# Ledger of designs, part 23: VHH binders against Uncharacterized protein F13C5.5

Target 1, 168 residues: Uncharacterized protein F13C5.5, of Caenorhabditis elegans (o76565)
Amino acid sequence: EICPMDKHAICNTGHLSCTCSVSQEDEAPVPEISCNALIARDLETGNFPVVSVEFDLNNSAEALEEFPEDAFRDKISSSLRVDEEDVIVLRTSCVGTDDTLTIQFVILKKDTNSSALPFAIEDLIDAESIATRMKAMGHLSQIANLDVDTIEYTEELVDLEFEPSNLE
Below, E stands for the ipSAE of ESMFold2; O stands for the ipSAE of OpenDDE; V2 stands for 0.75 times the mean of E and O plus 0.25 times the DockQ between their complexes.

## First folded at step 20 (VHH; framework vhh_3k1k_2)

Design k63 (from k53 with T28P F29V; at its last look DockQ between E and O 0.90; V2 from the best seeds 0.60)
Fold by ESMFold2, look of step 20:
Structure k63 (fold): chain B 168 residues (1-168), chain A 119 residues (1-119)
Amino acid sequence: as target 1 above (168 residues)
Amino acid sequence: QVQLVESGGALVQPGGSLRLSCAASGFPVSDYYMRWYRQAPGKEREWVAAIDWAGDETSYEDSVKGRFTISRDDARNTVYLQMNSLKPEDTAVYYCAADSDLYENREYWGQGTQVTVSS
């Protein structure tokens, strides 16, 4: 689902899609299911291994008004030849003034039960392998009409101010 | 089982053209994401071009864009790199590579073919 807000706000559709973070107290309603409920994060750090894609919005062909999550998942799934349903977006930093958009995602292993939440690292394709593969492909310098700045493996999730950990 | 064999490397003058071939055996090229890389002596390998599974999306490194064209021929199970307006800095060993889907995560490389651009 596309995130219609520009201040780390909530895009809640009732699906397993991730939402932007809530950055203001008066931004309501709170999401029905948050991306923190999707993964079994480290208790101390809140870390989880993901692929992090950073977009440079200063050079994009058009100013970003909404994140095109479906186009993103379609490009990722077709490029890596995995099922679109296995591409799970965990974080979207939807700031119109930040000059950078960060998308963090994971991919389920084949035949993983997508309803068995939270996902453990063992349910997921190795994130470092995904990042390495994407960088080697060469045609991912632009995804969903957004200019890609970096593709990296990381364990540092962008903070989601409400419901900061599913492991609490 | 799976094999990639490059051919067509040669000595050519600046401004000339050359066509490289990458013949695949053991799999159809339409099941794989196909890439070309090059490596000059003493330098890191660099990506050159790629063509997707259906052959309808191609991509190129900036220095070769507009001069090089990647294509494929399913009947011959072969991927090509047409190189036009060649420059001395295009001198390298050219390699083709093939990637399977991510669930299997398999990668194959050819042995390379030498391209030399010199007066």
Scores: ipSAE 0.435, ipTM 0.636, lowest interface PAE 1.5, mean pLDDT 75
Fold by OpenDDE, look of step 20:
Structure k63 (fold): chain B 168 residues (1-168), chain A 119 residues (1-119)
Amino acid sequence: as target 1 above (168 residues)
Amino acid sequence: QVQLVESGGALVQPGGSLRLSCAASGFPVSDYYMRWYRQAPGKEREWVAAIDWAGDETSYEDSVKGRFTISRDDARNTVYLQMNSLKPEDTAVYYCAADSDLYENREYWGQGTQVTVSS
């Protein structure tokens, strides 16, 4: 089952993809790029505009051991007709329940340099607009074989259980 | 110059069928995510059906599944909504909508066509 997530890589090497959920201290050293390092969060609140997708795991997730990030990004890219590489997953979390999975992601603007980390709000497509679009698309009731419960805009990022430092 | 024009709305008896057309001008429907909406009297506008960019993925709201079919004719630059087994609760103004890719983030709407199902 996807929840709980015992071990996973924070970020993949060579690809701007990042699965941020449960990270353990003993997994250090961590990659140079972390989920929080991908975006320029608010310095005071830690908030950042994202699209949040909540999945119901009661029926569809029994066959999955890990969040299918590639499939998720593919579905988002094909549905919204954006480049898959521009879809950036920032959070994957089962915090609070084993029956739900929350994915928070952003989408880069077309002209954004993918190497220009961290991304600021102006580098991203408006998350509220994305959420609005997705809600209007009836076919997004299921993403990556996971049943979608809710799609919303939020500025509150899901907390990481452990935030490893990349400092040597 | 961009325009969506719905047509085909009519008064029909329950169990009847209608075919709505949405003719687009100023852009190709093949480059847009096409949707049908409807708004019944005193109710909010609701999504009814959609056809994706490739034209092979269709989706429907639960109340119209098995009865309505959305399709696209690229040559005629038109999207259709075949409505079968119509019910009184299907009475509404039906609107066609076109959504561009998210980068462009454009949305176009038609003026709507009235569908009335009554005995």
Scores: ipSAE 0.558, ipTM 0.767, lowest interface PAE 0.7, mean pLDDT 86
ESMFold2 (binder alone), look of step 20: mean pLDDT 82; pTM 0.830

## First folded at step 21 (VHH; framework vhh_3k1k_2)

Design k64 (from k53 with Y33V A50Y; at its last look DockQ between E and O 0.92; V2 from the best seeds 0.60)
Fold by OpenDDE, look of step 21:
Structure k64 (fold): chain B 168 residues (1-168), chain A 119 residues (1-119)
Amino acid sequence: as target 1 above (168 residues)
Amino acid sequence: QVQLVESGGALVQPGGSLRLSCAASGFTFSDYVMRWYRQAPGKEREWVAYIDWAGDETSYEDSVKGRFTISRDDARNTVYLQMNSLKPEDTAVYYCAADSDLYENREYWGQGTQVTVSS
């Protein structure tokens, strides 16, 4: 069962390390690079523009034990024709025990130096544009065999289960 | 000048077939995914079909699965929608759309073609 997730970490493949923190006290230590360290969030509000995808887990045909991150990134990259490595997942969140999974992600600009962390807004493709494009495509009703409930632009990041400091 | 021009819309009987065409010009057709949409009177525009750049991946709205087929001919810069077993509820203006990769972030739309299914 995907919610609650057994693993509450997002491990972007490639040169990026695991970025999302633990959800339980007994989980493995927080990776050196956290989601908060991955992006330059607003220091006052904590906001950062992202694409947010909400999945309805009640309609999932197959029980998943964890978020299929690779399949998700593959679908996003293939659908929008961007490099998979440029698709960066920033947040995961479960609402309730079995109801909803929320994924928040961004996409790097093509010429962005992805090794230069943290990413700034100007390093990313406009998240509102991405959300608009995804919604307009219409075929993204399922991603990674999960039923898509909503796709939206938001600047409000889902809280990490464990909040590492992102203060400079 | 970028253009998408739909054609093939007509009045047909239930159970009939139509083939819609969308001729593209003014951009590199092969670099775009193609989509069909439709809008019935008083309803919102809805997605109908999708075909990727290479034509390897296609997807359809549930109500048209098994009846509609999307295809593309890059040599002719044209995307098609073969519509079989047409139903009255398929009556709508059908629109062609082209989407670039997200890096370029371009989207183009046709003017639409009327499809009417009626006895």
Scores: ipSAE 0.537, ipTM 0.771, lowest interface PAE 0.8, mean pLDDT 86
Fold by ESMFold2, look of step 21:
Structure k64 (fold): chain B 168 residues (1-168), chain A 119 residues (1-119)
Amino acid sequence: as target 1 above (168 residues)
Amino acid sequence: QVQLVESGGALVQPGGSLRLSCAASGFTFSDYVMRWYRQAPGKEREWVAYIDWAGDETSYEDSVKGRFTISRDDARNTVYLQMNSLKPEDTAVYYCAADSDLYENREYWGQGTQVTVSS
């Protein structure tokens, strides 16, 4: 079962690999830095504009132990016709429940240097535009064999439950 | 000048079949994903079917699965919607839509064609 998560989740690959959820308090050593490190968040609030996809797990097909990130990224990139590498997952969270999985992501603008961290809002495709286009695409009522409940633009990142300790 | 022109709408009996066409011009058709929508009187426009730019992936709204088939012919710049086992609930104006990749984020709509299913 994806929710609740047993440990932590690592999202993305290569130099963008980062911790996108934490289930256990103060794990040490932390396997990867927080996904917060990828983005230039608001210093007071921690806010950052993202697309938020909420999955209803009650009646989804087959129990899964982990979020199927590769299938999610593949579906997003094929549906919106962007490079898979431009889709950056920042959060995979159960919002404290067994029934709901929330995925928050951003998409890099074409030809953005992915090594120029942290990404500012100007480096990313406008999240509200992404959410609007995705809501207009009726075939995204299911993604990666999971039932989609909502697709919304938000500036409120889901908190990492226990804020992982980072190396350096 | 981009244009999408739907055709093939008609009055048909329940259980009948129709094939809708959407002829496209003014853009590189093979670079666009294509969708069909419909709008019943007094209702919001709703999604019906989707086909990706290569024709490899298709998807359908639950109420039309198994009855409707979307296809594309890139040589003729045309998308089709084959509608079988038509029901009175399928009565609507049917619209064709085209979407570019997200980087360009362009969306185009046709004018619609009327489908009426009644005795």
Scores: ipSAE 0.441, ipTM 0.722, lowest interface PAE 1.7, mean pLDDT 84
ESMFold2 (binder alone), look of step 21: mean pLDDT 85; pTM 0.863

Design k65 (from k58 with Y33A A50W; at its last read DockQ between E and O 0.93; V2 from the best seeds 0.75)
Fold by ESMFold2, fold request of step 26:
Structure k65 (fold): chain B 168 residues (1-168), chain A 119 residues (1-119)
Amino acid sequence: as target 1 above (168 residues)
Amino acid sequence: QVQLVESGGALVQPGGSLRLSCAASGFTFSDYAMRWYRQAPGKEREWVAWIDWEGDETTYEDSVKGRFTISRDDARNTVYLQMNSLKPEDTAVYYCAADSDLYENREYWGQGTQVTVSS
């Protein structure tokens, strides 16, 4: 198994820290609230527009135990020339195959108040525009030493199988 | 107005060298990352090389690594592509492009210059 994320993954830092992964096992207690809390998802479907990056792990040197989020954020922010703090990771997932890693993220518009949660679509750079630009750049065939298979706009977030409860 | 003008394309024998230039005007050159693309006859446009805003980072498509070098001269508002060890498969129209930061999300393209590698 190349993508063995068998624990909840925590994405982002500070007040944006949240649970972003699908768990293979029952985990209780969950250390952070869900990344769902960061975004104003559609009330009926749970949909939210994101950039979805799929990595092909087939030829990775070693099994991936943890997603290298800092390197991912650094590469995205430097390649698109945005502030690192504006890159918000919402999902990390091995979506039913152990040789593919899916990362879903958004980017805040310039000067967005990052403490005014949840973020609405209007607070974010248009995800389809981000995906289009990233695909055109060519130099994003590898991010954080992982081979990129696809970069796409989507409205469908990967489900969190074990949604974290509110802390008491 | 914004302009990107490529030059330096020519007919060259296999194994030869060329340097392409792309002169920019109508925008603050240092606010843009620069790219080279190429389009061979009957094929889609493909990325060749990229250089960041400061000129500190460069990346290349695998088939040109070690043969092509991208550079920028901000004093002359010009990006270059030095092409060495040219092969017939490098025959294409070469375009430069400029990208702003994502917040502005602006993109400009040049008119292209023909490179032909044949004996």
Scores: ipSAE 0.647, ipTM 0.805, lowest interface PAE 0.8, mean pLDDT 84
Fold by OpenDDE, last read:
Structure k65 (fold): chain B 168 residues (1-168), chain A 119 residues (1-119)
Amino acid sequence: as target 1 above (168 residues)
Amino acid sequence: QVQLVESGGALVQPGGSLRLSCAASGFTFSDYAMRWYRQAPGKEREWVAWIDWEGDETTYEDSVKGRFTISRDDARNTVYLQMNSLKPEDTAVYYCAADSDLYENREYWGQGTQVTVSS
């Protein structure tokens, strides 16, 4: 099952591959740099604007062992008509309950150079606008065969239990 | 001038059928996904149906699944909502909306058409 996460989670692909969840149950070294390295967070608060999707795992996640990230990106891409590669997942979290999965992500602007890290707010589509759009469309009750409970804009990133090294 | 004009709303008896139309003008219709939403008296606006840009994917609110069908005709710049087995709780003002890709992030709205289901 997806939650609880007994292993570190790696999100995204290629040069954007990063650790988006750290599990205390996993004694292995963190395999990738923190996804915090991808974004220019607030220096004082650590905040960064993201879209947060909360999934209810009680009905739809029985056959899944891990978050279906590719399917998630595909659905976001097809629903909003953005490039799949522009959908950047920053957090996967089971914090709070094993019945709920929280995904936090951002979307690059069309002209953003994906290799120019870290991404600033100006490099991303406004997260509040994304959340508003997703809610207004109303058809995103399921993403990647997972039941969507809430879609929210937030500036509060789910904390990583451990800050892995950002040095490669 | 961008316009979305709904039509087809009427008074019908329970179990009846209606077909709503939404005629678009002033923008490239094929570059927009289309949706229907409705607002009943004293209630919040709720989405009803969505159809993607190519017309390949459709989604519906649970209460209308199996009864309503959304479709689009790009040659006529029109989106439709076929409503069958209408119920009194379907009474509302029905609106159509056009959604661009997120990069452009444009939305257009119709003025609405009244649908009343009553015995």
Scores: ipSAE 0.750, ipTM 0.890, lowest interface PAE 0.5, mean pLDDT 93
ESMFold2, look of step 21: ipSAE 0.566; ipTM 0.753
ESMFold2 (binder alone), look of step 21: mean pLDDT 85; pTM 0.861
OpenDDE, look of step 21: ipSAE 0.613; ipTM 0.796
ESMFold2, look of step 23: ipSAE 0.619; ipTM 0.803
ESMFold2 (binder alone), look of step 23: mean pLDDT 85; pTM 0.859
OpenDDE, look of step 23: ipSAE 0.657; ipTM 0.837
ESMFold2, look of step 24: ipSAE 0.569; ipTM 0.761
ESMFold2 (binder alone), look of step 24: mean pLDDT 85; pTM 0.861
OpenDDE, look of step 24: ipSAE 0.732; ipTM 0.886
ESMFold2, fold request of step 26: ipSAE 0.595, 0.585; ipTM 0.780, 0.774
ESMFold2 (binder alone), fold request of step 26: mean pLDDT 84, 85, 85; pTM 0.857, 0.858, 0.858
OpenDDE, fold request of step 26: ipSAE 0.698, 0.662, 0.742; ipTM 0.876, 0.867, 0.885
ESMFold2, last read: ipSAE 0.538, 0.644, 0.585; ipTM 0.728, 0.804, 0.778
ESMFold2 (binder alone), last read: mean pLDDT 84, 85, 85; pTM 0.855, 0.859, 0.859
OpenDDE, last read: ipSAE 0.712, 0.732; ipTM 0.880, 0.886

Design k66 (from k53 with R35S A50Y; at its last look DockQ between E and O 0.60; V2 from the best seeds 0.00; counts 0 for: pae E 2.2 > 2)
Fold by OpenDDE, look of step 21:
Structure k66 (fold): chain B 168 residues (1-168), chain A 119 residues (1-119)
Amino acid sequence: as target 1 above (168 residues)
Amino acid sequence: QVQLVESGGALVQPGGSLRLSCAASGFTFSDYYMSWYRQAPGKEREWVAYIDWAGDETSYEDSVKGRFTISRDDARNTVYLQMNSLKPEDTAVYYCAADSDLYENREYWGQGTQVTVSS
């Protein structure tokens, strides 16, 4: 069962640090996770433009124990023909125990220096454009064997269950 | 000048077959994934089929799976939609779409071709 996830961590491959999304469902000790500021969020609102994908877990044929991050990034990168390393997952959120999984991600521009954290909005492909493109792709009804319920553009980031430093 | 020109639309009987063509020009065809969409009167445009850049991966709307086949000929800059076992509910204007990689973020559409399935 993917929600709640046993492992609440998003670790973008390569030189990027992990995004902390540690579950607080149980009061077990939180594993040590290194979190860096991946994005320069709005300091007042905390907003940042992202693509948000909501998955319906009730229709999942296979029980997953954790978010299939690699498969997700692979599907996004192959579908939009961008480099997988440029697909940056920023947030995960479970609603309820078995209902919905929300993934929020961005895509770096091709010439972006990915080693220069945190990423600014100008370093990213327009998230609204990405969401629009994805919504037009009927074949993205499933990603990583999860049923896609909604794809949307939003500037509202879901709260991390563990607060990392993702602000300037 | 970028152009996508659909052809092959016609009036056919239920159970019949059609092959739609979409001829592309004015851009590097092989750098684009191709899709077919359709729009019935009073309905929203819906995705029908997808074929990737290399032609190795295809996807279909559930209602057309097993009946429709998308293919591409890069030498002719053409994408096809073979439609078999046509149903009245397949009646729509069919559109061809070309999409670049997201870095370039280009999308082109054809003018559409009318497919009518009726007894």
Scores: ipSAE 0.519, ipTM 0.757, lowest interface PAE 0.8, mean pLDDT 85
Fold by ESMFold2, look of step 21:
Structure k66 (fold): chain B 168 residues (1-168), chain A 119 residues (1-119)
Amino acid sequence: as target 1 above (168 residues)
Amino acid sequence: QVQLVESGGALVQPGGSLRLSCAASGFTFSDYYMSWYRQAPGKEREWVAYIDWAGDETSYEDSVKGRFTISRDDARNTVYLQMNSLKPEDTAVYYCAADSDLYENREYWGQGTQVTVSS
């Protein structure tokens, strides 16, 4: 594996060590707050509008042990002039093509109550607008010292590693 | 009322130079990212260059790197695009755009200035 993850991380606004991962079926129960609990996904499709960033890891000298989420959030927040705590990473996945890392995130509207879960689309800054701005920023060709391959708006969330035991 | 007014578009020969200006009013200029875009006939509008609110960071679309330079003068509320070594492919209407922070998410556009590179 080139991007190992902590499967017990809690994904929430203000949790700097948060990665979007959940317990497997044969592990302890999913923590009360998890990435599935953060957003009100479409009941039929599981869709939710996000910004999807794919990193090309082919030039990495060694396997990436941890996604540098703090550096990612710092770069996003400074580039878009938003509070770092409003940048919420929902998915961290190595299921892309080749040696790629896919990060999916949203940004809260200013002064959104981070305890009012789950977030609806109306609580979030429009993801298509975010992706459009980021594509125009040539200095985002690297984020957190990782080479950015693509920045896309999408409604298709990457599946969690283990979902049946992940209680929303 | 918010206005962005581009000027400086002209007919020039290949290899020539041109400087575009975009005068801004109706908003606090120093709080906005400034960008140039262009649109050739029958094509989608494409990003050309940007400069951040402080003027500390600039970036360029690959095809114009080394030939175009964006700059801003906050005292005059004006952003510039210096275009050198112009090619026929640079023929387009050039638009100035201003973007606020993401929370306010305001975007303003000028009406454009025509640049034509032809003999």
Scores: ipSAE 0.299, ipTM 0.591, lowest interface PAE 2.2, mean pLDDT 76
ESMFold2 (binder alone), look of step 21: mean pLDDT 85; pTM 0.852

Design k67 (from k58 with L102I; at its last look DockQ between E and O 0.91; V2 from the best seeds 0.61)
Fold by ESMFold2, look of step 21:
Order: C-alpha cells, then structure tokens, then sequence
Structure k67 (fold): chain B 168 residues (1-168), chain A 119 residues (1-119)
C-alpha cells in the first residue's frame, strides 16, 4: 500500500481521506459529487488553480490514520479569517511514499452558494494570493500538528480518481 | 488614512530589554492579524512574531523564542513586542504589519523603528 492513511474516500463537499492509487476496472460509476465533480476543470488538461500543501510526515510525532481534515480546515479558516465552509479540500494524496501527504484546496469567495456545483475559477479567491499570504504569515510551518514542507500555487491537480466508464 | 506607527526603538547593551509599540489607526484594529518583522542592513526583511485576531495564538521565529513576546491591546489599538536578553544579531529596523482577512486581502506596513544592540 502506497498511502499512509488507512482508507480510501471520495470527497463530498470537503471531507476527504487520503486516497491511494487503486486499480478499478469497469466498476459502477463514480459518484457525481466526487472531488473532481466539485470544480469546472479545464476540459483539455484537467487543470484547476489550487493551493497545494505538502506535509513531511517524517517529523510528525503521531502515526497518521486519517488526514485530520477538520483540524486543517479550522487552522486555514482561522489563519485567513474566512468561514470554515468556504475552505474546500479537493485532494488528499499520498503520492509515492508514506513520508509525504499532499493537500490541495481552494477558498470560495464570500457569498458564493456552496451548493452551486461545479465551482468555476470566478467563484474562488485567487489561489496564488492565498499561497502568498500563507507563506508570509510565518506560523504555518505546522498545520494540524503536521510539519509543512511546502505551500505552493499550482494548476496541476493530483489525480485521485480512476476515470471509470459506466457506458458499456 | 491607515497608519501603523512603531516606537520604542533604542540603543541597548547586550542582555538588555526593550519594548516596542505599534499604534494603529484608520481601521478596525480587532479585524486585523498583527505581525512584527525586522531588517538588518543589507539583509532581507524577516518575520519575527505574529499574534492572531483575538490574541489567543502567538508564534515566533526560532531565534527569538523564549526571549520575545508579542501581545496586543485592542482598547489602545496597539501591538507590542517585548524583547528580552537582546543580542547584537537582533540589531535591525523593526516593522509592524497588519493583515485583513483573505476576502479583503489587505496588508499594511509601518515605517519602522531602529533597534541597536551593541556595547
């Protein structure tokens, strides 16, 4: 197993456990509200602008069974003083090894209808601005008691889902 | 309109103490996250300490932990930096900064106050 988390999950409006790469052949269709369904990705590249936070798990004091999404969201929302429900976690990924965890998230603009899916770039606070603010704050070297290795703006989403076909 | 004015910078001996103040005006002080930075001659400005909106969470750069304390007084619209056990490497211009929430995404800086630690 590649992921240090104990289980797979599909993001449903913000709750997401670490999802490892698992082969999935001709299975039932992926639920409509998966993390990929939350955002209007670029049709050709799959890209979408996000803030990407990479954690170095080697220095964490505790074994990590699930990503502490609520604590993460609480820290982000308090640090940036936004409503917790506006912080949307799109990806939790244990790419490659059990030593790292990557979280990708966005923040909705104020007064955005959080049920009006999928979100477009225009519904979101500029991700580069968020990343820049977080780097400048000086106290986000740990989030939810996990050591932060990097905070970056990126348009490259980690792909957490196999693209199953429900058409025969 | 918006102003941050630092004061309290001085020449002090190594091992001494100093208290910096940053008086804020032109905005609702309790809506702002407050930080201290410093810049030595020829160096990049570096973060020193931060205090959250209500004063409940404070953080410090490693080299000042245990020696410096940030605090805020919302009744006086002022943030403080108490500096103890000062070292020559603490010599710098000290700046305060204020950040709004990310919805507004505003950042303000003061003009700085000089701290010099030497014999």
Amino acid sequence: as target 1 above (168 residues)
Amino acid sequence: QVQLVESGGALVQPGGSLRLSCAASGFTFSDYYMRWYRQAPGKEREWVAAIDWEGDETTYEDSVKGRFTISRDDARNTVYLQMNSLKPEDTAVYYCAADSDIYENREYWGQGTQVTVSS
Scores: ipSAE 0.421, ipTM 0.628, lowest interface PAE 1.7, mean pLDDT 75
Fold by OpenDDE, look of step 21:
Structure k67 (fold): chain B 168 residues (1-168), chain A 119 residues (1-119)
Amino acid sequence: as target 1 above (168 residues)
Amino acid sequence: QVQLVESGGALVQPGGSLRLSCAASGFTFSDYYMRWYRQAPGKEREWVAAIDWEGDETTYEDSVKGRFTISRDDARNTVYLQMNSLKPEDTAVYYCAADSDIYENREYWGQGTQVTVSS
């Protein structure tokens, strides 16, 4: 079953740190390098503009042990014609036991220095524009063999199961 | 000046066929993701078909799968929609759309061509 995932981590390719969370069953502390270090969140609210994709796992034809991150990024990159490495997954969260999976991601602008962490809003393609484009395309009913329920723009990040503080 | 001009719309009987064309100008056609939409009277515009940048991947709305075929000719800056086994419910204004990569985030639309399927 994809929820909970066997690996509560989303590891962006390259030198980027993984978006890691600890399952409730695992009490091991998460390394200091986390997804919270990837972006400069709002200092007051913790919000950050993202594209949010919600999947309906009840309609999944196959059981997945983990979020198919590579397939997800590949579909996003091919659909929007961006470099796959520019697709940065920031959050993954399951709702219920096996009901829904929410993925939140952003896309780096061209020529953005990916080593310059954390990314600021100006380093990213407008998330609302991305969401609008994806919704308008009409063929993104499935991503990585998961049924897409909703695509939306939001500034509210889903909580990590273990979330180190990013508010300063 | 960017233009998308649809053509080929007509009145046909159920079971008939039409081929729509969308001629593009004023932009690099090969750099755009092409789509067909349609809007029936009193209904919202709906996505019908799409073809990717290289023309290798096509996708269709469920109701038109097996009946409609989208294709592109980059040499002619044209995207096509072959419509077979037409049904009355296919009656709509059909629109062509061109989408750039999200880096550029450009989108262009045609003015549409009328397709009417009626006995």
Scores: ipSAE 0.587, ipTM 0.784, lowest interface PAE 0.7, mean pLDDT 85
ESMFold2 (binder alone), look of step 21: mean pLDDT 84; pTM 0.844

